# Ledger of designs, part 34: miniprotein binders against a7ua95r516to809

Target 1, 294 residues: a7ua95r516to809
Amino acid sequence: ASLSLLSISDLVPDLQFIFFWMSNAIEILYFIQQKSPAYMQTIELMDDKAGSKESLLSATISANEEAMTILEEVIMYTFQQCVYYITKTLYVVLPGLLDCNPFGTEPSSEQCRRAAGVCVCAVCVMPEAVRRVVSVFQTTSDLLQQYQVHSEIQSQMFAYLFFFTNVSLFNQLIDKGPARGWFQRSRVLQIQASVKILLDWAKGAGHNHLAQKFFAKFCSTVTILASPPQQLSQMSWKALCAEHPSLKPVQLHRILTQYQLMAELGPLPIWQPSSEDEAYIYRTVDLLESFENH
Key: E = the ipSAE of ESMFold2; O = the ipSAE of OpenDDE; V2 = 0.75 times the mean of E and O plus 0.25 times the DockQ between their complexes.

## First folded at step 19 (miniprotein)

Design hx2 (at its last look DockQ between E and O 0.83; V2 from the best seeds 0.81)
Fold by ESMFold2, look of step 20:
Structure hx2 (fold): chain B 294 residues (1-294), chain A 116 residues (1-116)
Amino acid sequence: as target 1 above (294 residues)
Amino acid sequence: SDERLEQRIERLEKRLEEAEQALKEGDPREASRALFELIRELEELLEEADELGDPELILRALELFRELLRLILALIKATYARRKGDEDEARQELEELRQAIEEFRKRLEELRKELS
C-alpha cells in the first residue's frame, strides 16, 4: 500500500474530527440502548383500540434497531479510519528504531570533564527515531483522553497499534537485518535499549499489559540475539521453543542461523529442531508476519 | 404540549438549514456542530415522548433520529473519501447525505402536520 510521509501533527485536525464523532456515537448508542426497553414497554401497555398496536411496535423496533446499527457502523468506521491514518504514520517512523543508537548521548569528552571538574556527566536523551514513534503514541493517547473516548475503545486502539508495531519491527528485522547489519551483537543491544524506551512509555501510559502481550514476538527475537554465546549455545531447540512460544519454528530457525553467523558458531547439534518441527523450518511463507489480525 | 413541540420543530429546521449551508460552503466541521445540536434536540424529544408515554411521538422521534444518523454517517464517509482522493466514493456519500436530508425534512413536515 502507498506510504504517507506525514507527521502525526499534520493529522491532528483529521483525528480531532474522527474522535469527535467516535466519542459522540458511543454516547448516543448508550443513550438509545438505555431507553429502548422503556419505548417497548410504552407500546406494550397501550390500548389497541384502532388495531394499530402491532404495526406501531414493529415500526418502533425497526427504527430503534436501524438507529443502533448505524451508530455501530459510525463507531466501527471511525475506529478503522483512525487506525488507518495512525498506522500509516507509524509505518514511516518505525524503521528508524532499528538504526538508532540510544547510547550515543553518553558524555565522555575531555571538555565535559574539565567543565564539570571531577564529575562524569551522563546525559540520557531520547533518540530522535524513538521520539518520533513515542510522539505518535503520545499524541494518540492525548487525543483519546481529550475527547473522552471510552477506556475499552482506548485499549482496543493501543492493542492494534502495538500489534502493528510488533509486526513492522519484526518483519523489517528479519527481512532487512542481514543487509543492514542489525544482527551484530552491539547493534542488537542498541535495538533492545531503544525498544525498552517504548516499553517504558507504554507502562507509564497505563498500557503495560498490552505492550507485554503484543510485543512478545519482537522482544523474544531480540532477547535471543542479545544472549551471550556461552549461555545460548547451552540451550536446546526444545528449551528455546519453551522459553519463546511466540516464535514459529521457521522464525526461530532463522534467528538462530543469524546468531551463528554473527557469533561465528558452526552448526550446533543441540539446536537441531525436534522431529515435529523439522517439517516447518523451511516454510518461508510463515517467516514474516501478517499485518492483519488472525 | 403542542406549542412546545412546535418550537422544537422550528429549532430542528433552523439547525438543519445551518448544516446544509455549512456543507455548501465546504465546511464539514461547522456542519458537524449543527448536526450535533440536532442530535441534542432529538434526544430531548425522545425524553419528552418517553415522559408523556406517547408511542406515536416515540416512533416519529426515532425515525427522525435514524435519518439524522444516516446523514452523519454519510458526512463522515464523504469527508474521508475526499481526504483519500476517492472522488467516486465521495460523490456516492454526498448523494446519500442529500437523500437523508430530504427524508429528514419529509418526516419533520409530517410531524408538524400532526400538530395542525
Scores: ipSAE 0.795, ipTM 0.935, lowest interface PAE 0.5, mean pLDDT 84
Fold by OpenDDE base, look of step 19:
Structure hx2 (fold): chain B 294 residues (1-294), chain A 116 residues (1-116)
Amino acid sequence: as target 1 above (294 residues)
Amino acid sequence: SDERLEQRIERLEKRLEEAEQALKEGDPREASRALFELIRELEELLEEADELGDPELILRALELFRELLRLILALIKATYARRKGDEDEARQELEELRQAIEEFRKRLEELRKELS
């Protein structure tokens, strides 16, 4: 099946299998870690019959360590597979977020229409493109909770997913934005509103800190682009760098250059990079974010 | 205690057989269920061994646990390798799974013999 047709709902059975083993492996690891000292103590308290105690202790330690190592591998592997499938789904739905008009009266989801009443839940009021993205995160959250996955693993999962989302959206905006008209003020305001809905969801889901941290670069980009020309033209390069520390000099320079072109502004000396940053603004390799730096 | 342990071994064998059957049928969910129950039986065996203060039984239980975990890991890897279309990895992991089953069975039989 083409990746383009995979909904998060289609992946639920696969994810359920992953989360089942992830959760159980964590629980088993915890069990072994708690019981291991007692097992070792039991052996240590035995009478040393002809040097057998040391051999038995060594064998028991080895077996216990190997079991824990395998459990850690199960946890790691299941985590990686979960991320793999969820990010594939995100990859499909995230472009729709940039094209979304959240101010339009899009019809409520078919599921909520079948309920004998206008569902005014936050999800039903969401634009379809935003809802699709939120649905991926919500389904992930629901599954993590259903299988009672440890909170630390949940946090790591969402950290990665937010990271991936930020990188994907940022790279798309920087690379394709000018050509697709996403740098136009009206479109930027739509994107800003759509992202706000996502951030509001993340806040409601208890992931506010992670969302703020990992979406910082994309949010900074959108904030700059959403700024009125009269306001932004009064901000110096140094002030913009200080206000948006998540952006590299090359990224900020690219954003400002594209903003200038879109707003039909002449060269603004106030946006000229500092002598310190001048060498970095031409590092095009640093323009797009890497998915590997997590 | 020996009768209780023999009954535990019989339960372990039964759960293993259930898992093997589910694997042959290509039902990873049923296999997972059976393996989960097998884990619980081994956890209880470890607890019983600790309560008895039998370090040899603790070791044997941990060894069984290790092989079961290898089996589970191989099952998971095989399942997702196949889903990704990596048939070579899936085949490799399926072989690891088979080896883990055999080693588990062997160790279980050794445990039975030690109790006789």
Scores: ipSAE 0.819, ipTM 0.943, lowest interface PAE 0.5, mean pLDDT 90
ESMFold2, look of step 19: ipSAE 0.793; ipTM 0.934
ESMFold2 (binder alone), look of step 19: mean pLDDT 82; pTM 0.799
ESMFold2 (binder alone), look of step 20: mean pLDDT 82; pTM 0.796
OpenDDE base, look of step 20: ipSAE 0.819; ipTM 0.943

Design hx3 (at its last read DockQ between E and O 0.86; V2 from the best seeds 0.82)
Fold by ESMFold2, fold request of step 21:
Structure hx3 (fold): chain B 294 residues (1-294), chain A 116 residues (1-116)
Amino acid sequence: as target 1 above (294 residues)
Amino acid sequence: SDERLEQRIERLEKRLEEAEQALKEGDVREASRALFELIRELEELLEEADELGDPELILRAMELFRELLRLILALIKATYARRKGDEDEARQELEELRQAIEEFRKRLEELRKELS
């Protein structure tokens, strides 16, 4: 298919159509659920001189059930389309997070201070790659609020978007990291700062608990890689598993292997997997995450 | 009253015509506005039928409501099938849309006849 829409802003009209019907279908379903008992009561109280009450009640129940089924399908379908288009946008912009520098050069010149209107120690500009990802999340949040989508549905939307982001970033890092130099210490610290910007956005948007839950694997990975060698070399395999339960044995083993190479550490006996985990560190089918739950 | 109900049927027919015209023009946003107004009218019809204690009208309104929802679902699916380039699915959903419009109109005409 031809995807001429490259940014979230180009998708806004399509997302407006999705959210219009998603939000209204939710409200319409609530209306039917709350009113249906009264409608059935009215039929049950009718004077049944023609003997048609039971068939009328049955037909009305059937029509009501069919209407609710159709509304549930509208809600599910609109949610799926929303996820489809937003995650296609995220897939394109997320790899840039692994290459960007969120630190920048701290501007302390008189020219920068005067342009900012007051004397400040730093004016940090969010890297374009991070800004593109935040823009996707913020635009989604703004549209969900604008269309008054129920808070439970908003939470499910962001749960999936954070899950997708986590899987995409983790898989890219593991798969391409060695060739791209993403395991170098300075790069890992830059990645860590970029992730912090995303987590700060999620906290400010009221989704902190979802971000903590669904970014856990990528955050654990970056936390391990950012740890100073003196600190990390004192943590056993068992301790690392306990600190980072979101990582599978094969994943933790791969992360520690890359850490050893970049920190120029030899094999450490303390990082030898437990007997229980030893069989699982070679399960390469489990190395990359699926975009489906499992 | 029958006069109030006839006025509501006239509004339903008007909104359906507006939705059909918007769809012919490819204006999905205007079609959605018109279909939403139809939903509002049918919600009010259901409430009026319940207040009148009219079980036959409750059934007819619920059947109209169901057909309108089939129409809306087909519109949404056709829209995104077309955007994905799935011509077979888009054709199928446009046929579902056409059938839902015709069934809605048929039931609305039957309701009008029952009032007179």
Scores: ipSAE 0.817, ipTM 0.944, lowest interface PAE 0.4, mean pLDDT 85
Fold by OpenDDE base, look of step 20:
Formats: structure tokens, sequence, C-alpha cells
Structure hx3 (fold): chain B 294 residues (1-294), chain A 116 residues (1-116)
């Protein structure tokens, strides 16, 4: 019940606090890392008139190491909290992406309606379900930029969010797709168009490489399912494996089996797994993606 | 000059008091602002200590910095524990926060005495 009400906008104040400290902790860590060697050298160059130089140096090194450790903990903790809140929001909005009809005339977002003019921005023309997903990513991007978070941390954040999104969408498609009719060509084309809008946003936001990398599995699945039967039936198992290396043999086999059922093609010998892959197509544990690998 | 260092200590105390007052009022934003300013004052203290070639002052400044970072970490954890409804974690982190404040104040007073 409570999860359905959490918009990304409701989380902004919480995220602002974390991003503030995450950014500052990174800057402070960088400061200490750059300056500490000079400070230690200043102590080392001191005349040891009292025999206390070694103890003083040791104490300063210890204090510096502890300070760096605490800063690393701040960075790690704040990163984890950001990911937790953002992924929680994504979890709520992602299922809508699979049911979205991007070819329908959905009304413009309420936010754009409040602007005195018809906003023709890419976000305003997006289907509502896609816009909700994009809004999570855009808000994250805006906050990361606002607080000038280090580019590496930004990349790690988006890598994880894209990973999470891919796993979530892929697992839902594989698990619920047959029952929801998402394997039907018309529905697949809708999903493909919705994902393309998301990928186009990611490209525009400067995350094209990350998006292509982390959405590869979901995109491959959608591409196979969107393929015409006449085209796909001419592709061998080996060719499909080569074209879709992000898919495990068990995943590809499942997709092809469901495609056969949906398209009423019957068994196709050309899609028979190789002898090398035959042992892997039955590993049902590998069918769904895990969230733990990141 | 000793006078310049004394003025720095007074600024550090003022920023700490601002943070403590904000924490008492439950204003985490103002507390964070004050703590951020306190970090900047400590960074400057470290640089002054290095410029003076005073190893004892470098140590004292680094120790203050460590305690301030402990304070900040505890504040962050306490804030999010409370938001998650984990009252036990929030209480623990608030205690850590209080201890860090006390230790910071103690070290700041020790530094003042060493400069007098």
Amino acid sequence: as target 1 above (294 residues)
Amino acid sequence: SDERLEQRIERLEKRLEEAEQALKEGDVREASRALFELIRELEELLEEADELGDPELILRAMELFRELLRLILALIKATYARRKGDEDEARQELEELRQAIEEFRKRLEELRKELS
C-alpha cells in the first residue's frame, strides 16, 4: 500500500540531504589524500629535539587513516541509501512500462499542462508510463549535477540503476510475459518502442554506453520477440547466440520456446541448441537474473 | 600568530555551537550547513599548521577533523534510521553523535590551552 504512493518527488528532500554529504565527503577525501603527504613530510622534517617525532608522526598517520576510513564509510553509506530509495521508486513504476501503449494519444503530463504553453519537449510527448520512469532517472541526474557529485560516482549510480531496471524488466517479461500477452507481436512492438524512448533519453543524458551495456539482455529479448517469424525461423541457434551474447542459453531457449508457441511454428530443428549448450538450457536457476550480482 | 589561531578556535567553537543548536531544534539542514563550515575552518587550520611547520598543531587539527567526521557520519545514519523507523539504530547513532561532539569540544579546549 505505502509503496504505491511514493513518487520520486516525495523523495527529493531525502535525496538532497544524502547527495549533499556524498559530494562533500568525496571532496574532503580528495583534500586529505592530496594534502596529507605534505603534512606528514612537514612532521618528518622537524628536528627531533625531544624524541617525540616518531610518536607524533605515528599519531598523525593514524588520525589521517581513520579520517579517510570514515569518509569512505560516508560515501558508501550515502551511495547505498541513494540506490535504495531510487530503486524503490523504480520498482513501482517499471511494471507500467511493459503495459504501456506508446502509440496511443495519452494526455500530456500534468506538469507540462501547468506551463502556459504546449511543451513539445521530449518528455512531454512521452507516454505517461515511460515518463514516470524517465522522471526517476532525470531527477537523479539533476540532483547529481546540482550537488556536483564526482563523475565516477555518477557513472556508478547510473550503471546500477540501469542494471536494476534491466533485471526488473527482463525478469517480469520472462516470468509474466506469456500470461500477460507481452509475447504477442503487437505488445512486443509497444514494449520495443517504449524502451527505445528510454534509451533515447539515456543517450541525450550522456549515458548511451552504459544504457547499451546494461539494457542489452532486455533489448535482445525484445528484439528476438519483435522479429518476424519468417526471419527468425531462418536463424540458427548458433547465429542467435552470436547475435545476442548477453542471453544465457537457458534464457534464449525459453524465449524461442515461447516464441514458437505464440507464433504456432512448432518445433524448429534449426533452433536446437548445440551439444555444448544442451546442458545449460535446463539450468532454470539461471533463467531469471539476480539483483545480487552488483 | 597566536592571535590568529585563537580567532580560528573561536570560529570553530561558534560553528560547533551553531550545529548543536540546529540539532536541538531538529533542523538537520542548518546543522549540516554549520558542520560544513566547520569542515572548512578545520581545512584552513590544517593548512595554517603546515605553513607554520607546527607538527603538534597538524596532529591536533587532524584529530579534530576525525571527530568531526565521526559526528557527520553519525548524523547521517541517525537521520536515515529515523526515516526508516528504526528507533534503536537512530538512538544508537544519536549517542555516537553526542560522544563525537563531546570529544570534539574536549580536543578544541585542549588546543586552546596549548596555545595560551
Scores: ipSAE 0.817, ipTM 0.943, lowest interface PAE 0.5, mean pLDDT 90
ESMFold2, look of step 19: ipSAE 0.804; ipTM 0.939
ESMFold2 (binder alone), look of step 19: mean pLDDT 83; pTM 0.809
OpenDDE base, look of step 19: ipSAE 0.816; ipTM 0.943
ESMFold2, look of step 20: ipSAE 0.799; ipTM 0.938
ESMFold2 (binder alone), look of step 20: mean pLDDT 83; pTM 0.807
ESMFold2, fold request of step 21: ipSAE 0.813, 0.811; ipTM 0.943, 0.945
ESMFold2 (binder alone), fold request of step 21: mean pLDDT 83, 83, 83; pTM 0.818, 0.813, 0.811
OpenDDE base, fold request of step 21: ipSAE 0.805, 0.804, 0.807; ipTM 0.938, 0.938, 0.939
ESMFold2, last read: ipSAE 0.812, 0.801, 0.816; ipTM 0.942, 0.937, 0.945
ESMFold2 (binder alone), last read: mean pLDDT 83, 82, 83; pTM 0.817, 0.802, 0.807
OpenDDE base, last read: ipSAE 0.800, 0.804, 0.809; ipTM 0.937, 0.938, 0.940

Design hx4 (at its last look DockQ between E and O 0.89; V2 from the best seeds 0.83)
Fold by OpenDDE base, look of step 19:
Structure hx4 (fold): chain B 294 residues (1-294), chain A 116 residues (1-116)
Amino acid sequence: as target 1 above (294 residues)
Amino acid sequence: SDERLEQRIERLEKRLEEAEKALEEGDVREASRALFELIRELEELLEEAEELGDPELILRALELFRELLRLILALIKATYARRKGDEDEARQELEELRQAIEEFRKRLEELRKELS
């Protein structure tokens, strides 16, 4: 089946299996960790019958450690598979977010239309492209909650998903933005509004801090591009670097260069990089974000 | 009591058989359910061993647990290898799963003999 057709709903059965074992493995690990001291104490309190105590203790420690190691592997493997499937789904739906016009009267989702009433829930009023992205996150959240996955694992999951989303959106915007007209102020404002809806969802879902942290680069880019020329032309390179610390010098330079072209601004000496940053501006390898850095 | 432990061993055997049957039928959901019930039985066995202060029984229960966990891990890996189309990995993991089942059964029989 072509990867292009997999909705998050199609992955739910696969994800359910993973989350079931992930949750159970965490619970079992906790159980063993809590009981292990008592087991060791039970052996330690035994009468030393001809050196059997030490061997029994060693064997018990070994069995316990191996069990914990296997459980950790289950947790890690299941986590990786979850991330793989969810990010694959995100990869398909994220490009739609950049092309989305949230100010248009897009009809409510077919699913909400089939319910006898106009659902006015926050998800139902979202543009379709935004709703598709939110649906991935919401489904993930619902499954994590359904299987009562430990909160730390939930946080790590969303951290990675937001990271992936930021990298994907940022890279697409930087790479394809000029050609697709996403650097035009009107389009940027649409993107900004769409991202705001996503961030508002993340806030409502209890992931505000993670969302703010991991979307910082994309949000900074969009903020710069959304800025009026009159305002942005008054900001120095140093001021922009200070205001947008998530952006590398090469990234900021690229954004400003494309902004200048789009706004038909002449060369702006005020945007000239510092002598310290000048060497980094030409590092094209650092222009796009890597998925491997997380 | 020895009778209670024997009954637990019988339950463990039954759940193992249920899991094996489900695996043979390719029903991963039913297999997972049966394996989950095995986990619960082993947790109870560990608790009982702790209550009795029987360190040998604790060890035997942990060894059973280890083999069960190997089985579960192999099942998960085999399932997703197959989904990715990696038949070689799936075959390898299924072999590991079979070995874990046999080792679990062997250890369970050893436990039964120690109680007799």
Scores: ipSAE 0.818, ipTM 0.942, lowest interface PAE 0.5, mean pLDDT 90
Fold by ESMFold2, look of step 19:
Formats: C-alpha cells, sequence, structure tokens
Structure hx4 (fold): chain B 294 residues (1-294), chain A 116 residues (1-116)
C-alpha cells in the first residue's frame, strides 16, 4: 500500500466498517450476558417429563458460551485492525514533530492576538506536522463518538495510540537524534512546544490522564534536554531518577551523554550512576522501547 | 404462537437472502445493513422464546445466533486478510463464511420443520 493509502481520510470507510461492528458486538455481548440468567431459569423450571432437562441445559450453556466467545473475538479483532491502520498512519506523520518549527508562523499571530486580546501567538499556531498528528487523533475521536463505542473501549484505544506515539517519538529521538541534530537546544525547545500543543489537544479531548501517563517517558526526555545547564548540572543522578521515574538507567545515561555533548560539559561527578544503577546503564537491549506491551 | 414464529422464520430467511446477495455483489454497506437486521430478528426471537418459556426454542435461537456471529467474524477477517494480501487466510475465512451460511440455513430449516 502507498503512503497516500495510509492517510487518515483515506482510511475512514474502513474505520467506519470496523467501528460499526466493534460497537455492535459490544452491545450484543451485553444483551447476551444480561439475558443468560433468564435462559437458565426457563430450563430449570422445565418439567423433566422426557428426561431431557440436563441435556438442554448443557447444550444451552455451550451455545451461549460459544456465542460470547465469538463476540469477544470480534471485539478483539476489530480493535486490533483499528489500532493497526491508525498506527500505520501515525508512524508516517509522527517524525515531523521532531523536525518542525512551531514558532515560524507569523501571519497567524495577528489574527490570534486580535481575537483574544492577550495571546502568545507565536506558539498558538499549529504547525503542519502537529496538525497532521492531531488530525489522526481527532478523526479517531470523532468516529468513536459517532458510532457510540463504549467509553471504556475509547479509553483503551487512546491509551494504545498515546503509547505508540510515545514509543515512536522516543525511539526516533534516541536513535536518530545525533545524526539529525535533534539534541541541539533550539531544536529541543521547538520539540517541547510542538508536544505541548499535542498535550493541550489531549486535555481538551478529555484524555489528559491518559496522555500524562503514556507520554511521560518522552516528556521527561524533552524536559531534561530543555533544562538550562546551570540548573541541570546541580541535579544528582539520584535526584534525576527520582524526578523522572519513567526513564530507565540506560535511557537517562544516554540522554545526559547527549546533553553533555550539546552543552559542551565534561563528565560531571554528580551524574555518576548509583552503584545499583551502574550495572544497567550499558544494557543496550533496554535503550529503545518496544511497540508492544506497556 | 406458531403463526408469529412462522412469520419470524420467514423474515429470518428474507434477511439471510438479502445478506447473501449483498455479499456476492461486494456491497459492504448493504451486507452490513442486512446482517445487522438479521441480528435484531434473532434478538427478538430469543426474547419471544423466553416469554413463551420454551427451552428448546431458546436453544435453537442461540444456535442460530452463534452461526450468524461466525459468519460476521469470518467476513471481517476475510475482508482485512485480503486488504493485507494474505490470500491463504482470505480463502480460509471465505470457506468459514460459506460453512456458517450453510449451517445457519440448515438450523433455520430444522426450526421451520419443528413448527409444522
Amino acid sequence: as target 1 above (294 residues)
Amino acid sequence: SDERLEQRIERLEKRLEEAEKALEEGDVREASRALFELIRELEELLEEAEELGDPELILRALELFRELLRLILALIKATYARRKGDEDEARQELEELRQAIEEFRKRLEELRKELS
């Protein structure tokens, strides 16, 4: 499939089909679960004249359980397909957040300032790269609402999408950041501003708690990198671990190493890992996050 | 009553024919409409069986429901297997879909005979 087939607008018909069956399967499962006691009572009250009561009960339990199992599989499969197509789209658009300049849209500043009276218009404008990511989340949210998907499933959907977003951004920053210049201070500040716009969307959409939970690793990384050298050089390894518990020792070590290079700092004794952590800072298997299991 | 159940069986047969026609024509929207209406008819059959206190009818309705759900699952899986280019899975799921239709029809015919 081409990248144009991965755009969120091109996927809407397929997502509509997925959400239609997902939402209906959930409602049907609820229907069966609510009616099951009545079915069993009807059989229990049956006159056992022909001696078939136990056979009917067993067969009815089996048919009921099989139907529920199939419905659970429909829900699981449709959820997986939804996540698959949406994350394919996100994978294409997310790297742009690391390259964009959210401060570079001056013409919109006058409209924003004039309408609001007091506004930080340089950061109020949504860059194209951020707009593409928000469009994916907003389209997903609109479809989930349109098809009245149960709120618990909607939360699980955005938990997975935010998890995927965090992993994708973190891994690309750690892996490609040195070659792409993403650890340079001006770029880190641009990244921080872009992520704030995305977090503001999540808050306005009612997903603030999920965004805070699942973006923590990437946000901690950007917070450290954006810190002034005078402030960060006064924080011990132990203090940094306590302030940023989402970061593994190997990850914190890598971030501090890149920070030292960009800020032209030599090794700092205060950043020496604790004895407990020293064994873990070289575990390269733990450096990048898995796109599975969170 | 037997008259009400016979009319419901006729509606079930009509909805199945509509679903099969839509599936053969590749009309996903019409297929989904027909399958959804078939689900609603089976939900009403289950409620009617419960109101009648008829344990054999409850079992028959649940068995029909199970086969319809197998049909829907197979359709969804075949659709997305084909989109991903997994022709082996697509063929497997289309065979599951065919088998589910045949089993649904068989059980519906058995139910009709039990009423007559």
Scores: ipSAE 0.793, ipTM 0.936, lowest interface PAE 0.5, mean pLDDT 85
ESMFold2 (binder alone), look of step 19: mean pLDDT 83; pTM 0.810

Design hx5 (at its last look DockQ between E and O 0.88; V2 from the best seeds 0.80)
Fold by OpenDDE base, look of step 19:
Structure hx5 (fold): chain B 294 residues (1-294), chain A 116 residues (1-116)
Amino acid sequence: as target 1 above (294 residues)
Amino acid sequence: SDERLEQRIERLEKRLEEAEQALKEGDVREASRALFELIRELEELLDEADELGDPELILRALELFRELLRLIMALIKATYARRKGDEDEARQELEELRQAIEEFRKRLEELRKELS
């Protein structure tokens, strides 16, 4: 099946299997960790019949450690598979977020129309492109809750998903933005509004801190691009670096250069990189974010 | 005590058979359910072994648990390998799964013999 047709709904059965084993493996690991000291104590309290106690204890420790290791591997593997499938779905829907006009009267989704009542839930009022992205996150959240996955694992999952989303959106904006007109102020304001809806969802879902942390780079980029020329032209390179510490010098320089071209401002000496940053603004390898550095 | 343990072993065998049958049918959901129930039976066996203060039974139960976990891991990997279209990995993991089942069965039979 072409990656283009994969909805999160199509992945639910696959994800359910993974989440089932992930949750159970965590519970089993907890069980073994809680009970293991008692088992070892039971062996330690046994009468030493001809040196058999030490061998039995060693064998029991080994069996217990191996069981825990396998459980950790199950947890890790299932986590990785969840991330793999969910990120594939995000990869498909995220480009739509950059093209979305949240200010348009897009008709409510057909699903909400079929429900006899006008659903005024926050998701139903979302633009379709935003709703698709939120649906991935919401489905993930719902499954994690349904299978009662440990809160730490939930946090790690969302941290990665937000990281992936930020990298994907940032890279697309930097790479394709000029060509697609995403650097136009009107389009930037649309993107900013769409991202705000996503961040509001994340806040409502209890992931506000993670969202703020992992979307910082994309949000900084959008904030700069959304700034009026009169305001942004008064900000020095150093001030912009200080206000947007998530951006590398090469990234900030690229954003400002593209902004300058779009706004027809000409060269602005105030945006001249510092002597310290001058060597870094030409490091094009650092321009796009890597998916590997999580 | 011995009768209770024999009944536990019978339940373990039954759950294993249920899992094997589901696997033969390609019903991964039913297999997972049966394996989950098998885990619960082994957890209870471990608790019973601890309550009895039988360190050998604790070890045997942990060994069974280890083999069951290997089986589960193989099932998970096989399932996702197949979904990715990696038939070679899927075949390898299915073989691992089969070996884990046989080792589990062997250990369960050994446990039965030790209790007779």
Scores: ipSAE 0.769, ipTM 0.925, lowest interface PAE 0.6, mean pLDDT 90
Fold by ESMFold2, look of step 19:
Structure hx5 (fold): chain B 294 residues (1-294), chain A 116 residues (1-116)
Amino acid sequence: as target 1 above (294 residues)
Amino acid sequence: SDERLEQRIERLEKRLEEAEQALKEGDVREASRALFELIRELEELLDEADELGDPELILRALELFRELLRLIMALIKATYARRKGDEDEARQELEELRQAIEEFRKRLEELRKELS
């Protein structure tokens, strides 16, 4: 079936082809850049009897620049295809993070039983939904290293994959959360624990800074939703905006509205938007994130 | 003509035939291997042309290099257009690939004639 074609294991041959040409195009571009001055010097030493020197120099510059342009296009295109296929597999596996229970049906340790519902339990197993997402990231990392792709390109790859993950999880939580019961506190704590496993993977893989940057919106959302009502009800709109700068006013307003429903709280005067933000809380076109904006 | 240069042109012709055969068989990995060997041969041709101080050979090698890179780009695009089910793009890129092979062969034959 078509869904089986989206598993990361089914895509490895395609990704190997992508990374083969991406890595080699980078190496070839370096070769041309290093040699170009020598080619121009050879023409400069040429005897200019028939006036062919200037024509030959112009043609050589043109051919050299065109070759470099094509190599840059190969690098860009292979990067785009890599992210396209990897994000299609992420799209299939990411929703499971919002539904899984990282604490399991039966706690296996005294610490886990004692701290039920707390995401700091060191004995939490990696649920299958989280393993599927980690597998995508780990396979990508392994292939990038296998083909010795430049570390800056590896960082750009994971910056985009984390950006995609954040947008996908945030949009699904905001859009589907009310109908799916994802705003219940116990559910939010489970989501927070699952995302912590992803953040731990990113830290261990050397991508902690990227994960902190690109997961900020989803993490802020989950942090607010996980806050006890007594604590959150003491925080003003201004304080929440300052604590969570990644959230747009319409997004913060929606999160607080869902929190009020979940915690059975009435309107709170200190959550009234500032005068600067008042017009922006109604911009529904800004509620969901674009996969193209970052 | 340099005996080493004549032997390199023979290797270029052979690798192109290997790449074409792999493409006819749908063996993209073998085609990639053959095309990468062509790249290595052209890098050596560029180094030989520069060592000889032959600016016209440098230009010819760069022009071959450019056409080979167009061929590789078309192969990559056709491969993923087919995977995505975009038949229009796949047909367009396969035609681009055919044209790049024809142009590479033409320039390679022109280079061979210049050595005689």
Scores: ipSAE 0.780, ipTM 0.934, lowest interface PAE 0.5, mean pLDDT 85
ESMFold2 (binder alone), look of step 19: mean pLDDT 83; pTM 0.813

